VH-VL binders against Rho GTPase-activating protein gacX (gacX). Designs and how they scored, part 10

Target 1, 188 residues: Rho GTPase-activating protein gacX (gacX), of Dictyostelium discoideum (Social amoeba) (q54j98r51to238)
Amino acid sequence: STVEEVNIPLFLHNGFKYIIQHGLGIEGIFRIAGTKDKVKQLQMQLDKGENIDYDASKVDPVDLADLMKIYFRELPDCLLQSDQYDHFISLLTLDRLGQIQKLRELVSSLRPENREMLKQLIWFLGRIAVNSTTNKMSEENLGLVWGPNLLWKGGKAVSTTDMMELMAGAGKIKLIVTLLIEEQEHVF
Key: E = the ipSAE of ESMFold2; O = the ipSAE of OpenDDE; V2 = 0.75 times the mean of E and O plus 0.25 times the DockQ between their complexes.

## First folded at step 1 (VH-VL)

Design z1 (framework fv_zigakibart)
Fold by ESMFold2-Fast, scan of step 1:
Structure z1 (fold): chain C 188 residues (1-188), chain A 118 residues (1-118), chain B 107 residues (1-107)
Amino acid sequence: as target 1 above (188 residues)
Amino acid sequence: QVQLVQSGAEVKKPGASVKVSCKASGYTFTSYYMHWVRQAPGQGLEWMGYINPSGGDTKYNEKFKGKATMTSDTSASTAYMELSSLRSDDTAVYYCARDLSYEWFDPWGQGTTVTVSS
Amino acid sequence: DIVMTQSPSTLSASVGDRVTITCKASQSISSWVAWYQQKPGKAPKLLISDASSLESGVPSRFSGSGSGTEFTLTISSLQPDDFATYFCQQYNSYPYTFGQGTKLEIK
């Protein structure tokens, strides 16, 4: 008599389940490239408002993984919010307990829709990392691959100062996403 | 500004190898594929392949398999394309180009002229 | 390999003219065509993606259309800055292939 609520785009909700069912054992999932023309086909289906056919015979988990990264990269503003960029970066100067406390504070300050999407994404990435002995995608590897898709400064506007700052912050962004995955039960 | 800056012109003898570099700035290097495209003097564009800087995965045009080798250095935000066993018909301008959405290229590097002559 | 054929190979036009360049694919490529502009001594610049999507910063006088095997790039009112070589590119399947180019020259 309970009804599951989906508070994020249905494609992401179903896609997370699909990769857990069919992609957890794929070495380098999210790191290795999908087939460009197949990823484009899936992207076109989403752009038209069509449902993705999650039949395992029709959707390659690697193609879906690439589409997910593209989805987050193409948001009007990054999921962690560009207005929180400096606050996220600065938490790395704290000790571990301070990092967890500040991370909880920053996550709680995100817009509700961003916070919920982040919570579900990080849970999903944690499920992948649990299988890192087979798929080779540790929390750190996922942080490296996903970081640039989740946090940037000033949206997509090209400012020389902002871009130089992003380049300097790339390693820090990796650590922040790694921390989100590792400490998610204390953050959300 | 998103920018790709390539290494300078090269003059090589037939049978030699050449390695062209492409330094990225103004964006997260590992978030986008890097393509290599060449253009012979007065001719059209020819796609050579791409590299995924996040992991080093590559895809080559069959014509360039065993002849071109693409690599990347994440710490330097630099992509490389090495072309071996050079022939006179390898004389071309070689471009790197960023893949914005796995299909079209923006921006392009300024190009590296490679001249192969005896 | 998918062969992309442009016509004409050279086109002479005057400022203010409406110019159309065509690109034909040897097999169906849906809408997966990009158009590039290249000026002498410079790298190509993206104008249009997905056959008809105008890239940001590209003047609205440029437009693209087509699907399947026939695609067109149109410049509605030619300006001096538009004299260049134009290339179409398919990304339906590997290897990616380009048209031979259309050189747009002042009449």
Scores: ipSAE 0.000, ipTM 0.437, lowest interface PAE 15.5, mean pLDDT 84

Design z10 (framework fv_zigakibart)
Fold by ESMFold2-Fast, scan of step 1:
Parts: sequence; structure tokens; C-alpha cells
Structure z10 (fold): chain C 188 residues (1-188), chain A 119 residues (1-119), chain B 107 residues (1-107)
Amino acid sequence: as target 1 above (188 residues)
Amino acid sequence: QVQLVQSGAEVKKPGASVKVSCKASGYTFTSYYMHWVRQAPGQGLEWMGYINPSGGSTKYNEKFKGKATMTSDTSASTAYMELSSLRSDDTAVYYCAKDYYESGYFDYWGQGTTVTVSS
Amino acid sequence: DIVMTQSPSTLSASVGDRVTITCKASQDISSWVAWYQQKPGKAPKLLISDASSLESGVPSRFSGSGSGTEFTLTISSLQPDDFATYFCQQYDEYPYTFGQGTKLEIK
């Protein structure tokens, strides 16, 4: 087998498609909170190994959007890898062309499964941002919302990073994820 | 340092309106929901709703629909909550509270604004 | 609306005691519970989120546990600074609701 053939979880692949079909016009998508009970029910289905029934009458795109953020936040280690945290943050000291080049290097150094998942997620977020006139979720807004779910320092972010440390890092992480979305054709 | 600083105490007559402000500093104001919670004297906490300062979308507790209006001024990093048609049972301390990472629990609170409604 | 019921409403204790406060939800809310401490004349302060996650800067003597419909806040060795009112909050469904509060008083 080859690492270049790594796929992403089915629920993410189908979920991206579902939000593109039903959620692109929703103002504040990924920013507006879903119904916690319904998000919990969807999460329980995934935890049991069940497939989500992507029926428009049954699944609210906002609930699914919340579930996606929770999925990435609850990974044992962040998608961008906590051991790469300082390297990602330090690229912000470079000019734009240097940032793109360094970002390409860091992304290519990720584990193949993380790189593939990141590639598909960032493509999806770019699709959301194209509709920002309607949904109000620009590349920067998506970077801000998604940043803390994708990159944190040392292990699991939810209980490890205090609020002041999260806020101090949030601006830089936002810029990194914003760059990934804006420059994805030059990075992947 | 995250701070939420609220406007001062208000004394109003029944039927009047009151507008409470909450000025945020130490974080990106548009990145987190701002909630409003009230507490009547000697009683528990009651959630009123939230505003998303990015775009101005709101979610109200049904009890406060048509009674409370939430707005924000992004250039001033200030959230507002206006109560109309005040009654004596609106006497309470009103808090603004910052959502933690869109979770629905509140990591930072304003100091509170006392609103007294008396004849 | 989800009703959050706290017990006891008032608890008298001495410094060094282990105290437990209970919060019961009228329906399954998974782990979507936060606990707050409120001192007289002050705003509430977040202690615990997601039923058991201790907030940064909160002393380790505070702990939370539970899932579904029953939740507990425990203070393992009560300190003078801990005499306050404690509230649980569910954030599973709108409207978000709080327990009625437990006042922890010095014996």
C-alpha cells in the first residue's frame, strides 16, 4: 500500500457535500451555534459507528457544521500537529511569498493522512468563502473560527490551553488558516 | 486582559425603556457571541439571549422576544441590550457574558448593571 | 425548557470539609453542563465546563463529574474563599437554563 492513497472519514466527505448543497447561503455558517441536543445525537451516531442519514428534512446544516468543528477539536492531537506549532507560527515573520513557500514545506511534512484531510477541508472552506457576500464567512472569518480546532500547542486543546493563551495565539493561528484558504492552489 | 465593562445603575418607572451597554476589550470583539443574563434580587440566573457581533444575528429566549433587543457596535466593541415596557419584575442585575469558543458557557462576565423599576 | 434542579439549596460546612453539590436535568443533556461560583455583589465565575473540565486558574480541589441527567460539583477540602453560591448551567438546548443555586455557608 502507499500513503498517497489515504482517504478521509466518510462522514466528513459526505458532510462537505451536504453543506455545499444546503448550507452555503446560511449567514454565519460555522459561527452560529447549532442545537446542542441534535449535535449530540449526530455525534452519538458517529461514536457508535453508524452513518449519518443526510436527508435535508432530518439534518440541519448548522448542526452538522458544529459537529465538524467538534470532530477536529476532539482529535487526540490537532490536524496541523502540535509538534509543528512553533514552525507554523514563525512563518508569519516572512513576507507573503516566503509565507507561501514555508507553508508548502510544512504542509508537505505533515503525516500523509493529516495532509490529505487538511487539503480536503481547506478546499471545502474555500467553497464557503466564495459565498461570503451571502453567508458572511470570509477566509478571515473561517480562519478565526477554524484556527483553534486545527492547531494548538501540546496535546488536546479543550482542557490544556487556558483562555488567555488561546486568545494570544488565536490571531496568529487565524492568519495561518486564512493563508491556507487564500493560497491553497500554491500550497497543496 | 479580557474585560467587559458595563454601564452604570439605572432607576426607571414602569412603562419606560432602558438600554444597557457592555464594552469589550482584550480580545477580537467580532469573534465570540455576547450573551445577556439577568438575576433578580436573591434569585437565580436567567439566560436572555445572544448576539453575534459579526453580522449582528441574534438568538432570544422566547420569554424576552418583543421585550429585549440586542444590538452591537463593532467599531466601539460594545454590545447593547434594551428592555422596553419595564415592569417591577424586570428589577434585576443584568450581565453581559462572553461565549467561550461558541460553546454556550461563559468564560468572562461583565460586572453587572442594576436596573430598578419602581413607581 | 430543560429544568435544572440543584440540591441542597443551602449547605453549611467548615473549612477542611469535603462538600458535594448535585444538579439534575429534566432530560438527558450528555455532558453539556458548566458550573459557576458567585460571591455576594459580584458576577459569576466559570469553574468547570463540559461537566468535568477544570477552568484554568481554578484550584484543583474543585472537580465535576456526571453525565446524562445527574451532575456533581465537589470541593475536596473547603477553604475560606469557597463560601459562595454555586450554579450549574445546561447548554444542550435553547433556552440555556441554570439551576436555582446552592449557597455554601460557614458553619
Scores: ipSAE 0.000, ipTM 0.460, lowest interface PAE 14.2, mean pLDDT 85

Design z2 (framework fv_zigakibart)
Fold by ESMFold2-Fast, scan of step 1:
Structure z2 (fold): chain C 188 residues (1-188), chain A 118 residues (1-118), chain B 107 residues (1-107)
Amino acid sequence: as target 1 above (188 residues)
Amino acid sequence: QVQLVQSGAEVKKPGASVKVSCKASGYTFTDYYMHWVRQAPGQGLEWMGYINPDSGDTKYNEKFKGKATMTSDTSASTAYMELSSLRSDDTAVYYCATGWEYDSFDYWGQGTTVTVSS
Amino acid sequence: DIVMTQSPSTLSASVGDRVTITCKASQSISSYVAWYQQKPGKAPKLLISAASSLQSGVPSRFSGSGSGTEFTLTISSLQPDDFATYFCQQYDSYPLTFGQGTKLEIK
């Protein structure tokens, strides 16, 4: 049978390289917000199918970082798949080895396009975390800021959500993404 | 219902230590950082630091390093802040605070008044 | 440390007035600003996060705007319950820092 080549969007692939080149030293990268007008301009370019001109004089890494989070947040369903939400949360009841084993199982069960995109993203976040002494973005900090963009319950359509449910879920989702970054060598 | 309940007021002499507690309920204690903020009489708010109750890791405002010690007890869902070598300018209301966006505070304890006088 | 400067320090207003409080950061903090209301003897209450995100249960007369270094809290039609002290807070970088406060008083 023919093996289908699984690729991620070019802006994402090129954007990861760009932030590694120009953004690794930025304190709070992905935590600090970009300039709304510039992020909107970049988003409009993508919406029109245009390529982003990855020129250091034209693209602020912080604006690009914000755009990346918006991209994942605005997917029709989260990257980790809302139908896997309870399975991801429940792995936290296991010991570390059990968590890694279950995480490998859940990741391998994702759609191929989601699995490949997740693999590339987590590798990229690991590169950011290696520079945490400078940029202050540890695996935990990245888990915190990226968690809500990668895993949510249901189809992302409710305008009001119980504050207690939001608070209870956020910390667990942070731990899942932190584990993905820390243990990526054993998961992918 | 999320609640943070702090220990009662303390009156201490200069050089003493004080330990303030903050009992959390209504949410998973280990899911959110617990921050400590103080407010001197008639003054603004001053961030002291946070503790991650899941790991026990702490981050202090440089001004409070070596003076404040933050700890937590996950089985009791209680955070502690101990302040040593008290001076009169440590007189303040001390708050514990937490929130869903870890660095903005949806929930605050009622405050613990610490008075340092000779 | 990032210094947060509020203006005015004290503001006198009447019920029904439109009130504006400004907060300036010593360096860019993007949108990582929260606004709090504090009444005498009570803990602060979060009104707005991420510069403009209104918290659940906070009246719609409160709004926030701004990015970078200049931020504004607006109360569109002042009510008796709104006389209090207001604080801005940056959470872009550690240590977290607050403005000195704006006391809103009855004329």
Scores: ipSAE 0.005, ipTM 0.474, lowest interface PAE 14.5, mean pLDDT 85

Design z3 (framework fv_zigakibart)
Fold by ESMFold2-Fast, scan of step 1:
Structure z3 (fold): chain C 188 residues (1-188), chain A 119 residues (1-119), chain B 107 residues (1-107)
Amino acid sequence: as target 1 above (188 residues)
Amino acid sequence: QVQLVQSGAEVKKPGASVKVSCKASGYTFTSYDMHWVRQAPGQGLEWMGYINPESGYTKYNEKFKGKATMTSDTSASTAYMELSSLRSDDTAVYYCARGYWDESPFDYWGQGTTVTVSS
Amino acid sequence: DIVMTQSPSTLSASVGDRVTITCKASQDISNYVAWYQQKPGKAPKLLISDASSLESGVPSRFSGSGSGTEFTLTISSLQPDDFATYFCQQYNSYPLTFGQGTKLEIK
């Protein structure tokens, strides 16, 4: 309960716990769309710096899932850092062991705050993937959905239209995030 | 006053099923999760799972998946926990306990229901 | 699963004594620890939440402390009504887990 001990934004810390407790069994979590109006209300609270009490509000986990994706998409630069884009993409030409070694190297080169946030996010996504028999969100499905929100070539946060274009062309980004989830014990 | 009142003691034969009830009063039933906790004779406490009465969502301790089924009736403000295929090692006191969502301890407990399984 | 280990398992004490019960978690659980008191034939009663916050109506002789992996319940001046079994519980992650219990008995 001590906010001083949380080393990532409180809404993410509390949100990961909330989704694990209330959303783990939801088929298509992070893939299915939330209620536009409810997600917008949560976005407005977050943008104003208000503290969101998900428990007291009985927030729909699907709405919270959308809010989380929006948070990462709206960062000034992507979590994996746009200056590392080509390096991440190029590791896919290596064999599995080479991919793991290069991925560990790239993750270690990230800013400490980005690395810690990434570590906690990937752990969280791994928890969801373990329940994929029920929720149908495998490591690859999570990589597909999350990839465009975590890595883009350059510039500012992307619009919904830009995101769809990145998804259409971003099979490699999907594989990178899939690899992060699958091999996280060897990368972090 | 907040109260959780459980159904009475049960004696069952191996292979039978038992359904324990927990009737809540003194608060808004749908605003809190209902947890179930088991205590075998002379032993410690073991968390079984919870149900969110508003959504119907359930979370089970893996040990009790397939053995325990949690349900609720919001119109009656009553939670239920059913144990199937009873064995002698299911003999225990079963408690319902109120928890607020995520990060909450159990602030109110039912009085307990003793389930005895014997031939 | 997070394992909660209490020490001692049994504690003999006299009225007026200061008693201390320790609870150790196998992983960092911040301050998400509760302490319960259970008397024979009765349901557990919540005494302390968030490691150190007294539940309403709990006597001030009870106090909790700790964070991370080590937590302590202290009774500063033991009263006859305090002889019971005490349990710690973590609620940092599922499955929720309890310590094995400490039986506080009269010396």
Scores: ipSAE 0.000, ipTM 0.441, lowest interface PAE 17.5, mean pLDDT 85

Design z4 (framework fv_zigakibart)
Fold by ESMFold2-Fast, scan of step 1:
Structure z4 (fold): chain C 188 residues (1-188), chain A 119 residues (1-119), chain B 107 residues (1-107)
Amino acid sequence: as target 1 above (188 residues)
Amino acid sequence: QVQLVQSGAEVKKPGASVKVSCKASGYTFTSYYMHWVRQAPGQGLEWMGYIDPSGGSTKYNEKFKGKATMTSDTSASTAYMELSSLRSDDTAVYYCARDTYYSEWFDPWGQGTTVTVSS
Amino acid sequence: DIVMTQSPSTLSASVGDRVTITCKASQSISSWVAWYQQKPGKAPKLLISDASSLESGVPSRFSGSGSGTEFTLTISSLQPDDFATYFCQQYDSYSYTFGQGTKLEIK
């Protein structure tokens, strides 16, 4: 019907479609761990620039889900930009309407490529959350799992941060990503 | 404050079963896997398996399949590990440990529960 | 299963020394290695993840390196609090496995 431009890496675009087709019914999708050996093999194929036919290879959606998280975690800087960390965290002091308004402003201030990738990722996560009665991955659960992959302080992954600071930050980051998913129609 | 508090030491006879508890506080219990690791006296660490408290799904080290049973009580924020048909070589300190968001390293750990199996 | 072998099993050192502990995997595990410190009667404490990523709150004298099958934990200037047993762990594949441990003791 319509021709859509792919504005993100092809493996992510195809991966979103594959998980929507095969992974929506998987309890704990993105939360449960994939098989490290299989995730490693997939990563190696993609690092070589290979196009993987996920259906022909019968790729486990859980393995692909893990690879997607690894991809975002391994970006040179987090998708939401570490220089915006304090601004994202501080929006939580506002009421819901103020949070939505500030979030829209922060998202619009992101680099265009980051904003576009975030928009498509959040759309995809919204599709997962719609099936939460089956897969048990609500907007909040996805916010918890994805949050640390999308926002960290100081250019280092949040997993390397002080435990007390990590726990405080993780809860707030969860709420921010939850808000992105819930309010995406008002933010993007 | 994130904390894992385990049940007290147990002394059991061969053939008995033991159930160790791990009470979580300071975080959302259902948002992390809970792993079980044991350590025999003077020996290294041995991974037993994990439970996902959100749905009760489990993954066991092959050595512990049919031997260990992991369960959780979401309302009490408590994970359990039951070890059946105890033998003297099951004498060990048993730890619960929380998984992280990204990978299968463990932080924090419970203080450990000593299980002694003797006749 | 992937077998993790540490060397040495016991290491004697003095405060101020530079010490290195090695960990070998029976097959390539990329950088999917964590290091833990355990003091007598206590639970293990995470020091390093992803072979070289220092955990927050861990002193900078600790560092990790390696990839593939050979990994090292280094303490650049040993302090009294560092006398403990150290374990490596792979998380490349199930079942997760640990090294047998290296006991660091006073010379």
Scores: ipSAE 0.006, ipTM 0.466, lowest interface PAE 13.1, mean pLDDT 85

Design z5 (framework fv_zigakibart; at its last look DockQ between E and O 0.58; V2 from the best seeds 0.00; counts 0 for: pae E 10.5 > 2)
Fold by ESMFold2, look of step 2:
Structure z5 (fold): chain C 188 residues (1-188), chain A 120 residues (1-120), chain B 107 residues (1-107)
Amino acid sequence: as target 1 above (188 residues)
Amino acid sequence: QVQLVQSGAEVKKPGASVKVSCKASGYTFTDYAMHWVRQAPGQGLEWMGYINPSGGETKYNEKFKGKATMTSDTSASTAYMELSSLRSDDTAVYYCARVYDSWEGYFDYWGQGTTVTVSS
Amino acid sequence: DIVMTQSPSTLSASVGDRVTITCKASQSISSYVAWYQQKPGKAPKLLISDASSLESGVPSRFSGSGSGTEFTLTISSLQPDDFATYFCQQYNSYPWTFGQGTKLEIK
């Protein structure tokens, strides 16, 4: 018979499940910083290939949330693929319907493993946003905190002018991630 | 250039309230939490808590729960901290401060401070 | 709450001296320490983050070291502009806490 396939790292799969079970009511989940030593310990366990039993270890969902953001931020290339940066930013020049259509095209063009991970992450963030009255993490708030972890421009900053350009792009990336969460039914 | 400009010094009687403002410029106000730090005369620094202007989330140092109330006005790019039921030991300089991002937890930009004096 | 204990509380030194200020945490906090300089009537100024990372624009005579529970701020050759009060801060866990300060005075 058919077997359920997990196409993302196990720690993320189990982590999404754990936060859905224990963290949906936490005010500021993903925005509030965790305890840095605890997050670093979890990261070291992950880097050593150790399995983390979140329930048995009673992991704080806020610490796990930080670990997840760190994982995406430390990927060799960002999830949305840095060579697609200009394409993602340019969609903001379109009206809403055009933005959704272009976003669907861009997402379909991602490497299959990145597209699958993005789909599961955005679905998960949508579950958090449904509870935003309690946790105060609306789609826009999630876009704010997740944007810099999912998309950046390749190359390096070489001047203070380059830093200003990076800051201007951060607001645009927030809007793109917000749109992914808000319109996921039409994008995926 | 990031700037945090606070309201002027206040002199208050015990039992009164005071509301300190912190106007931000040079960055997108709703992208960063605004923190508040107290410094009593001749003493060290105490972290009081923060507000996220996006959505109004707050976190307080337990020591200041019930004493401090943090709010913001996004249209004015201004954060506020209100101190209630003032006592003589609330006399201090109150700073607003920003972190570069929430992960780092250290303060790279500070307001000039607002002196609150509670006497008589 | 993590207690940050600075020593000494006051330090007298001359221009050109090497000075060291120590901050001890009540529990291990890895490298999550920042150092600030504060002059009278002014807000604190960030010098060092992550125990040893020098903030942009801070003179290279300032350095930080340490991990776990003990951290130091060193000024290799004291300048007139360096007479101020110095604070350490932990940001490992809430509530974030500061040391009580070290006043560096001209001898």
Scores: ipSAE 0.006, ipTM 0.608, lowest interface PAE 10.5, mean pLDDT 87
Fold by OpenDDE, look of step 2:
Structure z5 (fold): chain C 188 residues (1-188), chain A 120 residues (1-120), chain B 107 residues (1-107)
Amino acid sequence: as target 1 above (188 residues)
Amino acid sequence: QVQLVQSGAEVKKPGASVKVSCKASGYTFTDYAMHWVRQAPGQGLEWMGYINPSGGETKYNEKFKGKATMTSDTSASTAYMELSSLRSDDTAVYYCARVYDSWEGYFDYWGQGTTVTVSS
Amino acid sequence: DIVMTQSPSTLSASVGDRVTITCKASQSISSYVAWYQQKPGKAPKLLISDASSLESGVPSRFSGSGSGTEFTLTISSLQPDDFATYFCQQYNSYPWTFGQGTKLEIK
């Protein structure tokens, strides 16, 4: 038997598969809140270095979705790297082709581990977006939800009280992540 | 300034339908979930469900499935809730209320409420 | 569904009094509780979130505490403007549910 090589945290790798299998058709996936105590319980398991047994635990895909957002939000630095914030924002002044080229450059310059996580996350989000007719999660909608969790400047992303509040750059971050999802074939 | 302005009071006969509107202003309508909460006369508050205007996804309290239908018009920054097959026990004040569609689950802004009276 | 049992249903008090309202959840809900104030003919007003976080503009005489299954709203010194109905709400899991309310009236 061959062991599949996992280049990202096992939680994310297995989590992506699990949500695709059990949560792809869930209306509002990533935008509907799960059971917060269950989410925290899952988080505690991860923090202890334990693996989540999805089948044994019958994990709710909605809870897992929240856990994923929390995971990226609570990274020491944002996935897109806070030191690259201004470069990402600057691409919005370019036309569509220029934006794609700039994204390609920026993504290629990310740390290898961040680039790999981003690649697989964006792939995963793309897979969700394909089913937007059912789950109502378009690329733009996913960009809105995930933007603040993937890119911030000057500390932690807004997450607890004002994640959806209009903040400087919030709308721009949404557009960037939306573009990543829409144009992933040309960026990665 | 964030404002939620609801449509006026309604008086309906049993079996009829009513559609309540909630117009939002002072913020980006599509960035927040709009919830609906009911309050019968002299009673407590009941969560009915919500709509996320950006994607159009909804979630209903099981108690109100088949009774309430939530929609939105992003171009008008307006949320709607339709109540069908009205009964006397549907008589209540109905509120729209804004919530962040993220981790927080408390209502920071409310409409003024719409009184729906069902009587023969 | 999580049931929020609020007590008392009615509370008579005087200006300057210390009053406490309690909500008990049918199961553990961590700290995911909000408190609202409602005056006649008006929509509820958010006072406290996450069991103990005072909202901006709310007087400091209001405070919230508790975790797990028992939560309290306290007004340290009752003012004339505080006579209203108060509600607790849980948002740990759907469907979100409210307490039945506590009417705070003048003694």
Scores: ipSAE 0.043, ipTM 0.710, lowest interface PAE 3.7, mean pLDDT 91
Fold by ESMFold2-Fast, scan of step 1:
Structure z5 (fold): chain C 188 residues (1-188), chain A 120 residues (1-120), chain B 107 residues (1-107)
Amino acid sequence: as target 1 above (188 residues)
Amino acid sequence: QVQLVQSGAEVKKPGASVKVSCKASGYTFTDYAMHWVRQAPGQGLEWMGYINPSGGETKYNEKFKGKATMTSDTSASTAYMELSSLRSDDTAVYYCARVYDSWEGYFDYWGQGTTVTVSS
Amino acid sequence: DIVMTQSPSTLSASVGDRVTITCKASQSISSYVAWYQQKPGKAPKLLISDASSLESGVPSRFSGSGSGTEFTLTISSLQPDDFATYFCQQYNSYPWTFGQGTKLEIK
């Protein structure tokens, strides 16, 4: 008898495990670039439904890290949902306790599949951050590199840029993802 | 208004060291990696390496390992590139340039360049 | 290292001409190519990223194309301001490398 697992893509589930096993000590993990052509080839293999054994294939953890960021970046709508963008941004005007309370409310309002994927991703990023003395990827650094991949305004199909808006939004998005990692035990 | 402002021209003797600065303004300094690129007379552009100011992570082109040292001062929003044991073939214009994410890989803003001349 | 080779090294053209500059990589780099314009005494300026994405503020007469090992920068109707040196750059793998440059001169 088994318990039904919440649905996240198998490559993400296996990818989290692989990076924890082989990538925790890599300086700049998620920030340093892999070999892009290899990342694109891995993406194409997964898009064709091929099952890749990361260990047997000796996949570079940095290449897999890039693939994971691309997966979230290429979603039709961001994981945190573009319709919640203004609500996420506005929580930064609150004090820390108010931020945690509002963040918990916003996370609870996400679609169940998005909420579960976010919970597992943030747990994984917290595991990376614990090793920041070695890998130099603190909660804030992970918020910086992951933020734009998890939250954007207007949905992916609408590409309109305003310089002032982009600059203001980027810093705030970083802080929101940093909060998710730092306060995850109070949010999920 | 994004600006990268570099220190002035330097003339050095062989064996000396030089430290070039790049002061950033108009954006959050720690959100971008700072890369260094040199251009020797009659040669093309050559990527030297980068520093991520938020974490202090550095990555060097193998050719410059042990030769170039990249550092940053977050409080001053300034990146530095020090070149040691100068030789005449280090004569070049040295540029700083920013990259948002190492995956993006292209330089959207450049400093004006610092000319380093190594002569006896 | 990935070697980027530009062709031609020097190109002479007249205002109003359509010009093309090619960049060839020694191995496949997918679409991870940027193009820069450099005027004498100035830093390079980004024109195109990801082989074909036009940078904001760059005139629409500039376009990029290609994938794999062969890439092209095109200027559809040359203007006086376009006489400069053009560089391609790959960012598929470290170390990042540039082409040797193409000098676009008045005919």
Scores: ipSAE 0.141, ipTM 0.690, lowest interface PAE 5.6, mean pLDDT 87
ESMFold2 (binder alone), look of step 2: mean pLDDT 93; pTM 0.943

